# Designs tried in a protein design chat: VHH binders against Radical S-adenosyl methionine domain-containing protein 1, mitochondrial (RSAD1). Part 24

Target 1, 237 residues: Radical S-adenosyl methionine domain-containing protein 1, mitochondrial (RSAD1), of Bos taurus (Bovine) (a5d7b1r34to270)
Amino acid sequence: APGSQRAALYVHWPYCEKRCSYCNFNKYIPRGVDEAALRRCLVIEAQTLLRLSGVRRVESVFFGGGTPSLASPHTVAAVLEAVAQAAHLPADSEVTLEANPTSASGSRLAAFGAAGVNRLSIGLQSLDDTELQLLGRTHSARDALQTLAEAQRLFPGRVSVDLMLGLPAQQVGPWLRQLQGLLRCCDDHVSLYQLSLERGTTLFTQVQQGALPAPDPELAAEMYQEGRAVLREAGFR
Short names: E, the ipSAE of ESMFold2; O, the ipSAE of OpenDDE; V2, 0.75 times the mean of E and O plus 0.25 times the DockQ between their complexes.

## First folded at step 16 (VHH; framework vhh_7n9e_1)

Design BB1 (at its last look DockQ between E and O 0.78; V2 from the best seeds 0.80)
Fold by OpenDDE, look of step 16:
Structure BB1 (fold): chain B 237 residues (1-237), chain A 125 residues (1-125)
Amino acid sequence: as target 1 above (237 residues)
Amino acid sequence: DVQLVESGGGLVQAGGSLRLSCAASGFTFSDHYMFWGRQAPGKGREWVSGISSSGLITLYASSVKGRFTISRDNAKNTLYLQMNNLKPEDTALYYCARVTSETKGSTWTYRFDYWGQGTQVTVSS
């Protein structure tokens, strides 16, 4: 069937180092991942879709899902090369990789850049160590800020940051302070994500059992509204 | 017999959302690439999104990027299209399409071979 000559490609990395307490996605914790096999699969599937669709220009490629930063830079490079073989991938195309602080050393981030990545989305989620632990994250606030600094050094003006809101026992004041602190060291993009308790997750069970308080939707709403106001004031979209 | 049955269409205001489903039967769903296409009044068919058999790779037309999300549940033999921030220009009959593969020598070729009847999506201004 005929279609658009311009397209966006999304590449899903299905593996995480650790399952987050709130995540209900179909993610696998690798126990000896055959990355070569996965790489081959991704390459073939990317090329197949592009060739079948008749896409001439790929405007963006997004590596997301679990923890794409766990992929070898070689795998990322191979996929991007495959894309470039199947369609035009201009230098000004946006190539984004999601990265978690625990898997994003400076050298690794640089290698992703060399592979063709030109934007990073950092999943720091929180700048509070207690909150990070609650979320099942393995990195600290310090790790997050270090990763952010490296990312900004390597990808100036092309770093996005994810910040969660509406966590159990989370308060508006402290959260806003986190956001404001983040904005002092981030000047590109900040994405706000409201926590959604999903059945089957560790966090859901903890809340259900009374180990953690249920998130307050009113506070979450307030965080979102105030957060957006702060972002607007700071010149963010 | 191969069947593709779309559902979830309807009338929605601009900025609204719809979630389309495509129920597949009569073939091994997990072995096939799938696409969503649409046909607007007076226009030809166009694909809007594609997904690999594994679901690891998804493709979006530039016109729907950031607004539409394609997904699949191979256990349920179902293809989905989440449509957010709908626009009047999104008004069309939406259909799912199966991709078949054929070996020609040492190369694989792919083509569309089955289409659903479609579900109507109308976005009012």
Scores: ipSAE 0.861, ipTM 0.961, lowest interface PAE 0.4, mean pLDDT 93
Fold by ESMFold2, look of step 16:
Structure BB1 (fold): chain B 237 residues (1-237), chain A 125 residues (1-125)
Amino acid sequence: as target 1 above (237 residues)
Amino acid sequence: DVQLVESGGGLVQAGGSLRLSCAASGFTFSDHYMFWGRQAPGKGREWVSGISSSGLITLYASSVKGRFTISRDNAKNTLYLQMNNLKPEDTALYYCARVTSETKGSTWTYRFDYWGQGTQVTVSS
């Protein structure tokens, strides 16, 4: 709507390092990415969309999609500059980048901060190496904890994380211990996501063929309820 | 021959979800930026979400941020709006809108040129 709207802008980075076994999103894992061309495309599209919308103020920018921490910090800076040219981008706006441990070294995170990022969303998924392998993740629990610690040092009070629940063979007790361990070093937000078996994924096929046990929805509901209780007791929403 | 046909509206309880679809025909869908707009009873039109032609950039009005998700499937010529945690104030006629572009050398101009008839969403308490 012209002239009266405040808005949030999302930038969807199209590439992943590797396709996750549980995800049915159609993400590209190409060889030979031309990031300069992609940067120009993102800049043009962000400016065009903002100008057409007539919004005058952008309250937040979120870099997500595949693995946005694989993007050059220069690309992030270029998009934020484009937003600021097309609309008002307040100095205190939330600028969030989703990061995976395999591509989010401390020097890269600091460079994203210099580019204008002021909040991180860390895609942990699990702090158990067996679960990470099941999910097709390319990082270890140690990698995830290293990334979390560095993120919190660089972005104190502005790091959110996620944990997946309802995985095949997952148990409530061990999962709650993961969550409780995470809360000892998390300072903002924790998201709990239940696994949804998507047709066409490796994980769906393994469950359908009997190579992995089917997730128990009653167990997943118990995990969610217990996890929410732990979060509430620790002062999280 | 341009057609934009919305569907998926209806009556839902507050807190519920709906998924709107906008089926496009008569043009090359993947070349166009698209928006979802709405018009509540007795009010003017407002845009709630927009998406670039590639789908890589999305925009949300603050009133729907975190609750609505715009997406597109360029292979199916379809635009979507996933609406979660619906509230009575989301009650409106929802319509999709096409953006057209033209070039002069390396410079682009863009404008809205076509709107669908809309699908009614009613959210009860």
Scores: ipSAE 0.744, ipTM 0.897, lowest interface PAE 0.7, mean pLDDT 84
ESMFold2 (binder alone), look of step 16: mean pLDDT 81; pTM 0.806

Design BB2 (at its last look DockQ between E and O 0.83; V2 from the best seeds 0.80)
Fold by OpenDDE, look of step 16:
Structure BB2 (fold): chain B 237 residues (1-237), chain A 126 residues (1-126)
Amino acid sequence: as target 1 above (237 residues)
Amino acid sequence: DVQLVESGGGLVQAGGSLRLSCAASGFTFSDHYMFWGRQAPGKGREWVSGISSSGLITLYASSVKGRFTISRDNAKNTLYLQMNNLKPEDTALYYCARVTSETDASGTWTYRFDYWGQGTQVTVSS
């Protein structure tokens, strides 16, 4: 294959602190994770792909998957160093790390920055504690806002937030208020994600058994439309 | 014998989506890095996306970043390429490629492409 291309690299962290009630991805709850071994694997695989492809410039690196913020900053640094050894990684390249509030202390976020991360994607999901519990998240709305504030302090203008919509029993009004509240403290990027019930998940089972109401697709659609309108008005794309 | 068989191509309008599959057989799929490449009319072959053997690392050409997603199911010996927001310039014969590895006398690993599928045609109309 011809070389001399620009490329984007995605790094998957396969571990989560716990499984979210809605997540059906192949993720593992770490039980004695040999992070050193994983680090070695990631480094080798990143370099191998880059060298094989003949990529000259890496425009972006994205750390995602389970909970990348559970990775040690050293692991992140090692991967980025490996990338830089295999290809040109300019200072203006976008290096994004997904972070959950529960695993994103200020000191840890700062360490990721020192490792080479220059953008954060915060898995906030909701600003309602009941909804967060429903989703199987371990952080509170308070935790989320604290994490967001710290992230913005450390990475000004380079913080994105994920907000979920279409949850069981979720209403348009309260959800919009969440979004509006979020926009008062977020000035970079907000991603809206509609819940999809997946077989094999706890949430799917709960809905199927009648413990939770089925999500209303019409309400979800309304949330999405109204949400997009609110985002546009606020200057978000 | 090593076989790579692509499927999922077709005609789609700009902005549309396709999901390509590459069925692998005749080798231990999970041990190999895999790539998707394409060849447009009058152009040479170019890779568009790569994936490590573990699937933990994926690579995308800038031209397809944010639109294409490479994945693999090692249990099914299948490589996938989800193609969203397709553009006319994406029109090409898409093929999957296997990467082989060997170690030299010094213990250095080298990698190269050694097998390609026949490809599946993707045509994106304006």
Scores: ipSAE 0.859, ipTM 0.959, lowest interface PAE 0.4, mean pLDDT 93
Fold by ESMFold2, look of step 16:
Structure BB2 (fold): chain B 237 residues (1-237), chain A 126 residues (1-126)
Amino acid sequence: as target 1 above (237 residues)
Amino acid sequence: DVQLVESGGGLVQAGGSLRLSCAASGFTFSDHYMFWGRQAPGKGREWVSGISSSGLITLYASSVKGRFTISRDNAKNTLYLQMNNLKPEDTALYYCARVTSETDASGTWTYRFDYWGQGTQVTVSS
């Protein structure tokens, strides 16, 4: 089965700290999880998939999905070792871990670095406490800023963040101020996400029942356009 | 008996998106690793993405990294490929492929591709 000898690998951590109010893709919350069993599964599946593909070189590994910062650093190290045994994993490959402010203390972030992580993606979503509550996040804006400061100290030039737009009742001006403030804290990449209301989420139900206004697509488009302009002016993609 | 049926192809402008589906039947889908491959006109077949049986590990050829996302729904016996920011170079027949396990003469488990669908055409205009 011919194909590319160079590839990127994605590792999906299946557990969230808390169910998100706005999406359906990560519905699992840790309750007595057997991490040793999950670690063995991830190791076996990564090695098997790499061997099947015939890949010789892994350019990047991304730890994402639910809340990967809930994983022990030992699990991250075990997966990276398994990749290196099945294919070439150069020392300069990008190894990214997605982290949540409530589960990512400075000592845990440093331990992930020791395990082989060299880039962080901080799942921030918002710097407004009301918006964070609406999204079902367990962290405050203060928690997020503290985590960003620690992440930048430990991974200088290698921290990216995300910011959500198009939330119910959101306004362009306050949102742009959040983005501007965030640019002073981020040193790699900023991702802009438009909210999509998905059936079966708490947020969808609240909008359907009239407890919250429906997101305004025209306003979201303006937020995206102006946000992209701010990012471009500041030198971000 | 075993059947893999791809759908979702079509004509799209460069920069556009498509979502391919592969409906599986005649076997226990959740036990199998799966791949998407493609074949451009006049070229050999190549794989572009793979996914483990649990869906927890996914793999992407460097040419499609960041643009394509493989996923599976084991309850619906369906494999997916979300293709974003499509380029004319992505024009090809896209097919899904099943992996099976086999014991060699030494009793060691090995894995190989043993079945693939007819494919669905994706055409990206410039």
Scores: ipSAE 0.715, ipTM 0.895, lowest interface PAE 0.7, mean pLDDT 83
ESMFold2 (binder alone), look of step 16: mean pLDDT 81; pTM 0.788

Design BB3 (at its last look DockQ between E and O 0.85; V2 from the best seeds 0.81)
Fold by OpenDDE, look of step 16:
Structure BB3 (fold): chain B 237 residues (1-237), chain A 123 residues (1-123)
Amino acid sequence: as target 1 above (237 residues)
Amino acid sequence: DVQLVESGGGLVQAGGSLRLSCAASGFTFSDHYMFWGRQAPGKGREWVSGISSSGLITLYASSVKGRFTISRDNAKNTLYLQMNNLKPEDTALYYCARVTSDSSGYTYRFDYWGQGTQVTVSS
């Protein structure tokens, strides 16, 4: 294939501290993770793809997957350095890292910034503690808001947040209030994700066994539509 | 013998989606980087997405960023390309390609291509 191109790179961190109740992704719980080995792998693979492809300019790098914020800032730095060695990584390139509130102290977030990250995607998922527990998340709504505040301090105008909708027993009114509350402290980007019950997950089993009510797709649709309207009204894309 | 067989192409309207598959055989799939490429009428071949052997690193041409997702199932010896929000300019013969390395492991090249599957996006 012909030479010089612009490209986007995605880096997958395959580990989570805890498996979410709704997640069926092949993620690993870190026990004895050899991060140095993983770092080497990521560096080599990133450089290999870039050099082989003849990419000249990397427009974006995205650290996602499980919980990328569990990676050491040093690992993130090493990958970005490897990218910069293989291709041009301009200062205006978007370098995004997904962060879980439970693993995103201010000092750690700052270290990611120093490593070259210039955008954060905060996986808060909900501002309701009961919902967070239902999802198997280990952070509270308070933790999420604290993380968000710190992220915004460190990365002004470059913080995205993820909010889920269509949870079991979730209602449109309370959910919209969550969204509105979030918008009072967020002014960059909000991503809405509808829950999808996946076979093999804890949440799926709980719903199937009647321990939790099945999500209402009509309510989910209403949440999404109303949510998008609220976002548009607030000036979000 | 090394075989790469693409499937999943077809006719779709602009804004639509397709999921391509590439069935690999005759080699250790999990040891190889893989790419999706395409060739539009009257144009040369271009890669659109690449994936490392582990699947931990993926690469996208700017023209397909945010719309295409490359993945692999090493247990099934299959490479995938999820194509969303398709555009007429995405119309092309899509093919998968294997990457091989020399004995040193430092030099890589494409060495096998599938026959391709046709993707046509109408306006």
Scores: ipSAE 0.861, ipTM 0.960, lowest interface PAE 0.4, mean pLDDT 93
Fold by ESMFold2, look of step 16:
Structure BB3 (fold): chain B 237 residues (1-237), chain A 123 residues (1-123)
Amino acid sequence: as target 1 above (237 residues)
Amino acid sequence: DVQLVESGGGLVQAGGSLRLSCAASGFTFSDHYMFWGRQAPGKGREWVSGISSSGLITLYASSVKGRFTISRDNAKNTLYLQMNNLKPEDTALYYCARVTSDSSGYTYRFDYWGQGTQVTVSS
């Protein structure tokens, strides 16, 4: 049966450091997790899926999910070796790892590079410390900028970031200033994401209880359109 | 009796989105790797995306990467395909396919396919 010769593979790391206030992803890394067992599972499942597919070339691998920068670099290397055994993985394939500032020290980033990662996606969400606390993030804006600077030194031209819009009490002007400040420190891609209030999260409950104002969809739409214009004028996608 | 029932197809304009579902019954869904395939008129079958039994590994044909997302809800015995930025060349009958292994876990094969749900993307 004819199959695709070329494919992209996604690896979902199932654990986070901490449950975020806005994310309905409830798992976190417990003490004593047997990473070797998880590594074996990821290796077997990647190889099996690739062999079933008949893929001859893997053009990209994306390590995402919870907080994949919590994985040891050895796990990343083992999965990439498994992919290369099951199909061709060219040296110039895009290998992306999602990281957060808490778990992405320069020495860890370098070790991920040695394991085969060549692109980073940094989960900033905000460069405002009050917004970070609201979102339940463990890092400060200063931590985020420090991590971004280290990432750019190690992965020049291959660092993307995200910035969230539509948070309670956000305003267009201050948010655009965050975005413009970020552009001084980013060299590849910036993603703009609108907050979605998910049932069962701390943030949903705070808005429902009136502790925080509800997000304004018309304001979020303005922020998105103005933000996209700023990105396009600066040469971003 | 194993059943795979697809739904969510329809007519959409280029650039639009659809979410397909595949309801599974008659087997332990969480033990099985699953694929979405498609068949355009006058063409053979081709797979577009696959997912491991745990959901931790997903695979996308190059023609759909960045536009399609496969997922599963093992508690609801349901497989999904989110299709964004649809193009006329995505027009096809979309079906889900089950993978099984022997009792030792050494060999894997496709053994059941759904009847499919039609997706038509107009210019």
Scores: ipSAE 0.745, ipTM 0.910, lowest interface PAE 0.6, mean pLDDT 84
ESMFold2 (binder alone), look of step 16: mean pLDDT 81; pTM 0.806

Design BB4 (from W4 with H32Y; at its last look DockQ between E and O 0.91; V2 from the best seeds 0.00; counts 0 for: grease 24.23 > 24.2)
Fold by OpenDDE, look of step 16:
Structure BB4 (fold): chain B 237 residues (1-237), chain A 121 residues (1-121)
Amino acid sequence: as target 1 above (237 residues)
Amino acid sequence: DVQLVESGGGLVQAGGSLRLSCAASGFTFSDYYMFWGRQAPGKGREWVSGISSSGLIRLYASSVKGRFTISRDNAKNTLYLQMNNLKPEDTALYYCARVTSDSSGYRFDYWGQGTQVTVSS
């Protein structure tokens, strides 16, 4: 097949522990998920796709989607082994796993490392408990910081953090303080995501019914611009 | 008859975005691995992204990693390619392709007519 000899692989985990209030993704909240069956599927499809493509070298693997950290480390290991069997997976390849603080104990994170993960993307979202509740997240700010600390201990210099902006009733000042606080304990990468209200979500309904104020796009824009400035000043991209 | 029809191409400035669609018909779409390919002027065809039947596994050429996102809606028999941060070197005729396997291995057995993407500097 005519194509690139080098490639990046994305592995989608379709399950979440809980649906976030803002998420309209078709995510399953598993009850008794047959992970063995899913693992088999992921392994087969990964190998098949790589063989189809004729890829010789996989430069990166990204485990994302719902909550990949809910996958057993064994599943992650199996997928990576499958990739390595189908193509060259160099030791310096970036292998990233998205992790939810609720499902990311130190021992579990360590196990992902042992499985071949070498970078974590922490779904922190906010350092404000009220905001986290608004977003339907099950972890607290404390949980998030604890997870971050463990992640950094286990994956030094290879931890990314996701922070949301433009939430209902969110103000620029407090949000910037959150960001600044985060930067005091984060030393790799911070991704800023603006909230998008999606039809069919709990958050959308709450805003429409007047239970929550509509997000202010101007404030969101200001947060983003000032946030980027703060990140640059701190040496982040 | 197997049909693949691409749409969504056009002229865009560098840094811009396009979303391509591939409408599939004449076969059970959800049973097939699909690819997006492109052919630039004077160059051969190359795949840029692939997706498994379920959509759980996605593959990106290094040249488009972080910029392109492949997805599929099996209920709508449609393949998508979101292209962000487009570059002049992305200029090409983009086509979707179905993958099949035979005794000789894997191959693209059907592809669309393509949609032109032009990125100006």
Scores: ipSAE 0.868, ipTM 0.964, lowest interface PAE 0.4, mean pLDDT 93
Fold by ESMFold2, look of step 16:
Order: C-alpha cells, then structure tokens, then sequence
Structure BB4 (fold): chain B 237 residues (1-237), chain A 121 residues (1-121)
C-alpha cells in the first residue's frame, strides 16, 4: 500500500568542478569520467525507484549535487525520458538544473533547455571577487553576471540565484548594496545563505589559526534580517 | 537476520526539526533501494521518501517536498531522514523499509519497528 501518487524527483550529480573551501561533501573532481556508464545508472535507478514507489505523476525534477552543469545535456535528456516512461511527467513540470558560471556558457544553457530543463539555479554566492576567492569559487563576479544575463534570456522568469552572508570581515552596508545590485538583475528568486564553518575545510582552518576573524553571529543575524527586508520591499520572497 | 533499527524520533513543536536514522544489518545495504514510511494514528502506512542503492536518485512525496531530505551512508550502513518545518500532520510512527525485486515485480520485504515522531501544535 504505497503513499503519494504524486512526487518530486531529485537527481544527484556526484562530480564537482573544484572542492569548495567551505564544503566537504562533494570531494570528487572529474578525471576520466565514464559518463555513459553514469547515464545508464541514473536512467535505471530513476525508472526503478519510480516503479517501486507507485508514483503516477512527477511534479518536478531537480538536478543537483556537485556541479550538475558539468553533465552532458544528453544525460539530462536521457534521465527525463526515463522519468516520462516510468510515470507521467507533465509538460509544465518544473525541471531545475543547478549551474555554475564557469561550466554554464550560453550554448550549454541552451542545450540544457533543449534537453528539457526549464528552470536554473545559479550558484553565484557573491558579487565580490575577493569573497569568491575566499569561498574557493572559480568564477569572477563579471562571469557570474554574464551567465545570469544569458540564463535570464533563455529562461525568463525562471532563474534563481543565491547570495552568501556572514563571511569573515563582511559588513552590513556593502553587503546590502551587493544584494540590491543583484536584485536589479534577478527575475524570480533570491536565496540568502549564512556561512557555516565546517570542520575539515580550508575556511575553518584559516579562522582557527587566526588568519581570518571568526564570523560574528549577531552581525550575520542583522544581515539576514536587513536582507529579508530588502527582498520584501522589492517584491521577492 | 535482516535488521532495520530506527532512531531519532521524539516530541517537537510545530516548525521544528528532527533527524531520523535507520541502522541496517544482515544484508549488503549498498545493493538495496530504501524508503522511509510512516503510519499516523488511525491511518494506513504510506511512504514519504525513497532513495536508490547508489543514493543518486531520490524521491519525495508531495506532502514532504522541500521539508524532508533523504540520504544514505553506504559505508556506515545507515539511512537518514532530515525533517524540517514539521507540522502536526507529520505525527506518525516512522520506519525504514527495504525493497526487493524479482521477475514479477517489486515489493517492500523488511520493515523496522519504527521511531515515534510527535509534533505538537
């Protein structure tokens, strides 16, 4: 006696472009990836899990994990076809792919659209190059804004962006200006994420050794509260 | 001697969070698809989330989408369910279940005893 006939599917891409200075979960960097084998595994597992569940309708599919924009658009298409064979996938179902600016050129984004993606989640994190370097990101603020503009052209009204707060030495005023600048570029959703120092990361070690100041939780709370106010006044959730 | 042992339940206020664990033994955990299910008072059993053997494909019932996250650690033979923004209607006995396949289909063949989750309004 199964549960819901309607469900959301999550596809975890296991590879990262580069190991983050603040995250220790996705440690594998692609070297000689056998993507055909991975594609077959994802297809089989999606079909099997859906059939075991008794789900009749898949309301959304989310491609996440490491850096899903490193996947071939052919892999995305194959997984979506497998879902449609195992259950009903309505044409208006939300199909989201997480992307980073360095692996998500305009031609790749268009190819993901042709494969069935209709919403993007852009891993921006910051519009400040020093902050991006601190976080271990491989893109510049300029690259991120270019990718965002191309994403919005290809996926109008369906691009979400994240912005990180609570970084060492971060100040409320400059951060709010960064957020306000981002809002002039966004058309759907902005997520605010507070930095969490995880043991075993480069960033944790730098703070522990005194090379960087410890994040101030009161300041981070103020940044979040002020950031939410800015988002509400601009009509964002 | 298949065993599935759940833990991490308890009493929590609405809006709260809990993390459930399911310790597996007596079989090769990494070969199996796993589900979390629940049974509310006076109701039948239902699954809420499932995960493939590799962990790469995950499924969420619409009632828990965006609030629950399933994961597994195949090295520790453990299945997890992170439950956020809990609601009174999430009150139930939560159990993990193993799924097997044969030539005629798929079925849930082993269930844990369950761990109680109670969400006060």
Amino acid sequence: as target 1 above (237 residues)
Amino acid sequence: DVQLVESGGGLVQAGGSLRLSCAASGFTFSDYYMFWGRQAPGKGREWVSGISSSGLIRLYASSVKGRFTISRDNAKNTLYLQMNNLKPEDTALYYCARVTSDSSGYRFDYWGQGTQVTVSS
Scores: ipSAE 0.757, ipTM 0.913, lowest interface PAE 0.5, mean pLDDT 84
ESMFold2 (binder alone), look of step 16: mean pLDDT 84; pTM 0.829

Design BB5 (from W4 with G55N; at its last look DockQ between E and O 0.84; V2 from the best seeds 0.82)
Fold by OpenDDE, look of step 16:
Structure BB5 (fold): chain B 237 residues (1-237), chain A 121 residues (1-121)
Amino acid sequence: as target 1 above (237 residues)
Amino acid sequence: DVQLVESGGGLVQAGGSLRLSCAASGFTFSDHYMFWGRQAPGKGREWVSGISSSNLIRLYASSVKGRFTISRDNAKNTLYLQMNNLKPEDTALYYCARVTSDSSGYRFDYWGQGTQVTVSS
């Protein structure tokens, strides 16, 4: 079929080490993953879509979903090789991998780089240990900062960080301090995500049962506005 | 019989959003790759996004990257296209297409009638 000769590819990793308290996404947490089978599937499907579409140039590849950093670097490499076999994948193409701190040692991050990744998106979420626990994250603020430091070292200027806002009992002042603290050690990209309580999640149940206060949408809005202002002042998009 | 029925189109201002749906019937939806395509006035058909049967791989034309999101619900036999930050150049008849495979490989074999999307400046 006729269409664009240039394209972006998204690769979904369906597995997580642990389900976040706020996540309602259909993610699998298997004890063992037949990664070889999954790798084969990803390779075949990527090539099939690219060849069918007649894409000649892939401008970006994004590894996302659950926790892509749990994939072996070999799997990532195989997918990128498959892409390069089906279409032109220039060296200046953006190849991004989402990573969680708990699964992103320096050596592992380096291996992803060697596999062809040239941008990291760090699922930091918060620099507050209580908030991280609330979110069901297994890493600490310390872990997050260590991961960020390694990411910055290995991928200078090509690290994105995700920060959440609008959490239960979260206040604007402390959150802004988190953001400002983050900006002292990150100057690449910061994405702000407002928490959305989803039915069926642990966090939703906790709020509904009164174990946690409901997030305040007004405070969330204020955080977002003030946060964007801080980012803009710091030279971020 | 294979049926693909698109819905969700309409008139929207630049910067606006629409969510398109493609209801599939008459075949095992979960076994097929699916695509969204569009045809603008005076232009030929072009694909804008594709998705694998497993939902693990998604493809976007560069012109819609970052603005459009393709998804599917195999339990509902439905394909979706979330379109954000729409632009006048996105104005087109949007259609979904089924991909089939045979001994010769993969190909498009069925198309919906389409839903009109008009983006005003």
Scores: ipSAE 0.870, ipTM 0.967, lowest interface PAE 0.4, mean pLDDT 93
Fold by ESMFold2, look of step 16:
Structure BB5 (fold): chain B 237 residues (1-237), chain A 121 residues (1-121)
Amino acid sequence: as target 1 above (237 residues)
Amino acid sequence: DVQLVESGGGLVQAGGSLRLSCAASGFTFSDHYMFWGRQAPGKGREWVSGISSSNLIRLYASSVKGRFTISRDNAKNTLYLQMNNLKPEDTALYYCARVTSDSSGYRFDYWGQGTQVTVSS
């Protein structure tokens, strides 16, 4: 297949600490995870896709999915080595790992840095404890902010955070106040993303059954536009 | 009999979104790596995104990074491409492609007929 010489690679870690109410995964962390087998699979599949595509240069690698900070740093290093063997992985390529507050201690974050990660995406989702409980998260807003501070110390200028919009019963004003509060704790990238109700999730069922109001697409669009305006006024892209 | 049938194309304004689907039949979908490719008028075919059989590894051409998301639902034998922030240069016939393996390695062996995406200014 003829195509692009330059590419971005996404590595999907398949395990979560706990099933999220909005994520369509069915697995907790299994007892006795066979990470060596998973590592071999990730290495083989990354190299195979790169060879099939004819890519010569990988400009970025993103470790995402469930909770990629649960992966051994050795697995991250093995995947990056496999990429470098199959294509050029420049020293200035962005290598991002998505981390959640409950699995992202400072010593683990430093070990990911040693493995080749040079950018973090911290999965905050919300700075409201009620919303975190609705989303099935196991951390508090306080824990999330403490993890953000550690991450910024270890990866200065290279930590992004995610804030979710379009949750059931969410309102523009309170949500914008969360965003503004976050900006006082961050001078880097903030990603805004809309909740997608996935069939088979707890949250989808609660909305379908009327236990929670359906998210309003027009409200979500307003939240996104207003959030982007707040980011621009604060000097974010 | 292997079948790959794309749908979800259409006309959209620049900045808009589309979701493409590729319905697969006649083979064990979950055993195959899959790609989305495209062909603009008067141009050759090019790949835009690929995904491993396990769903764990996904690849994006630099021109679509951050705008396109490949996914698969192995229970429904369906490959997807979510296309956001579309640009006029994304105008093309989009098709899915199957990867197979043999003693000489991995190769593309089947392509769908495609679905047209047209992005106006």
Scores: ipSAE 0.764, ipTM 0.931, lowest interface PAE 0.5, mean pLDDT 85
ESMFold2 (binder alone), look of step 16: mean pLDDT 82; pTM 0.813

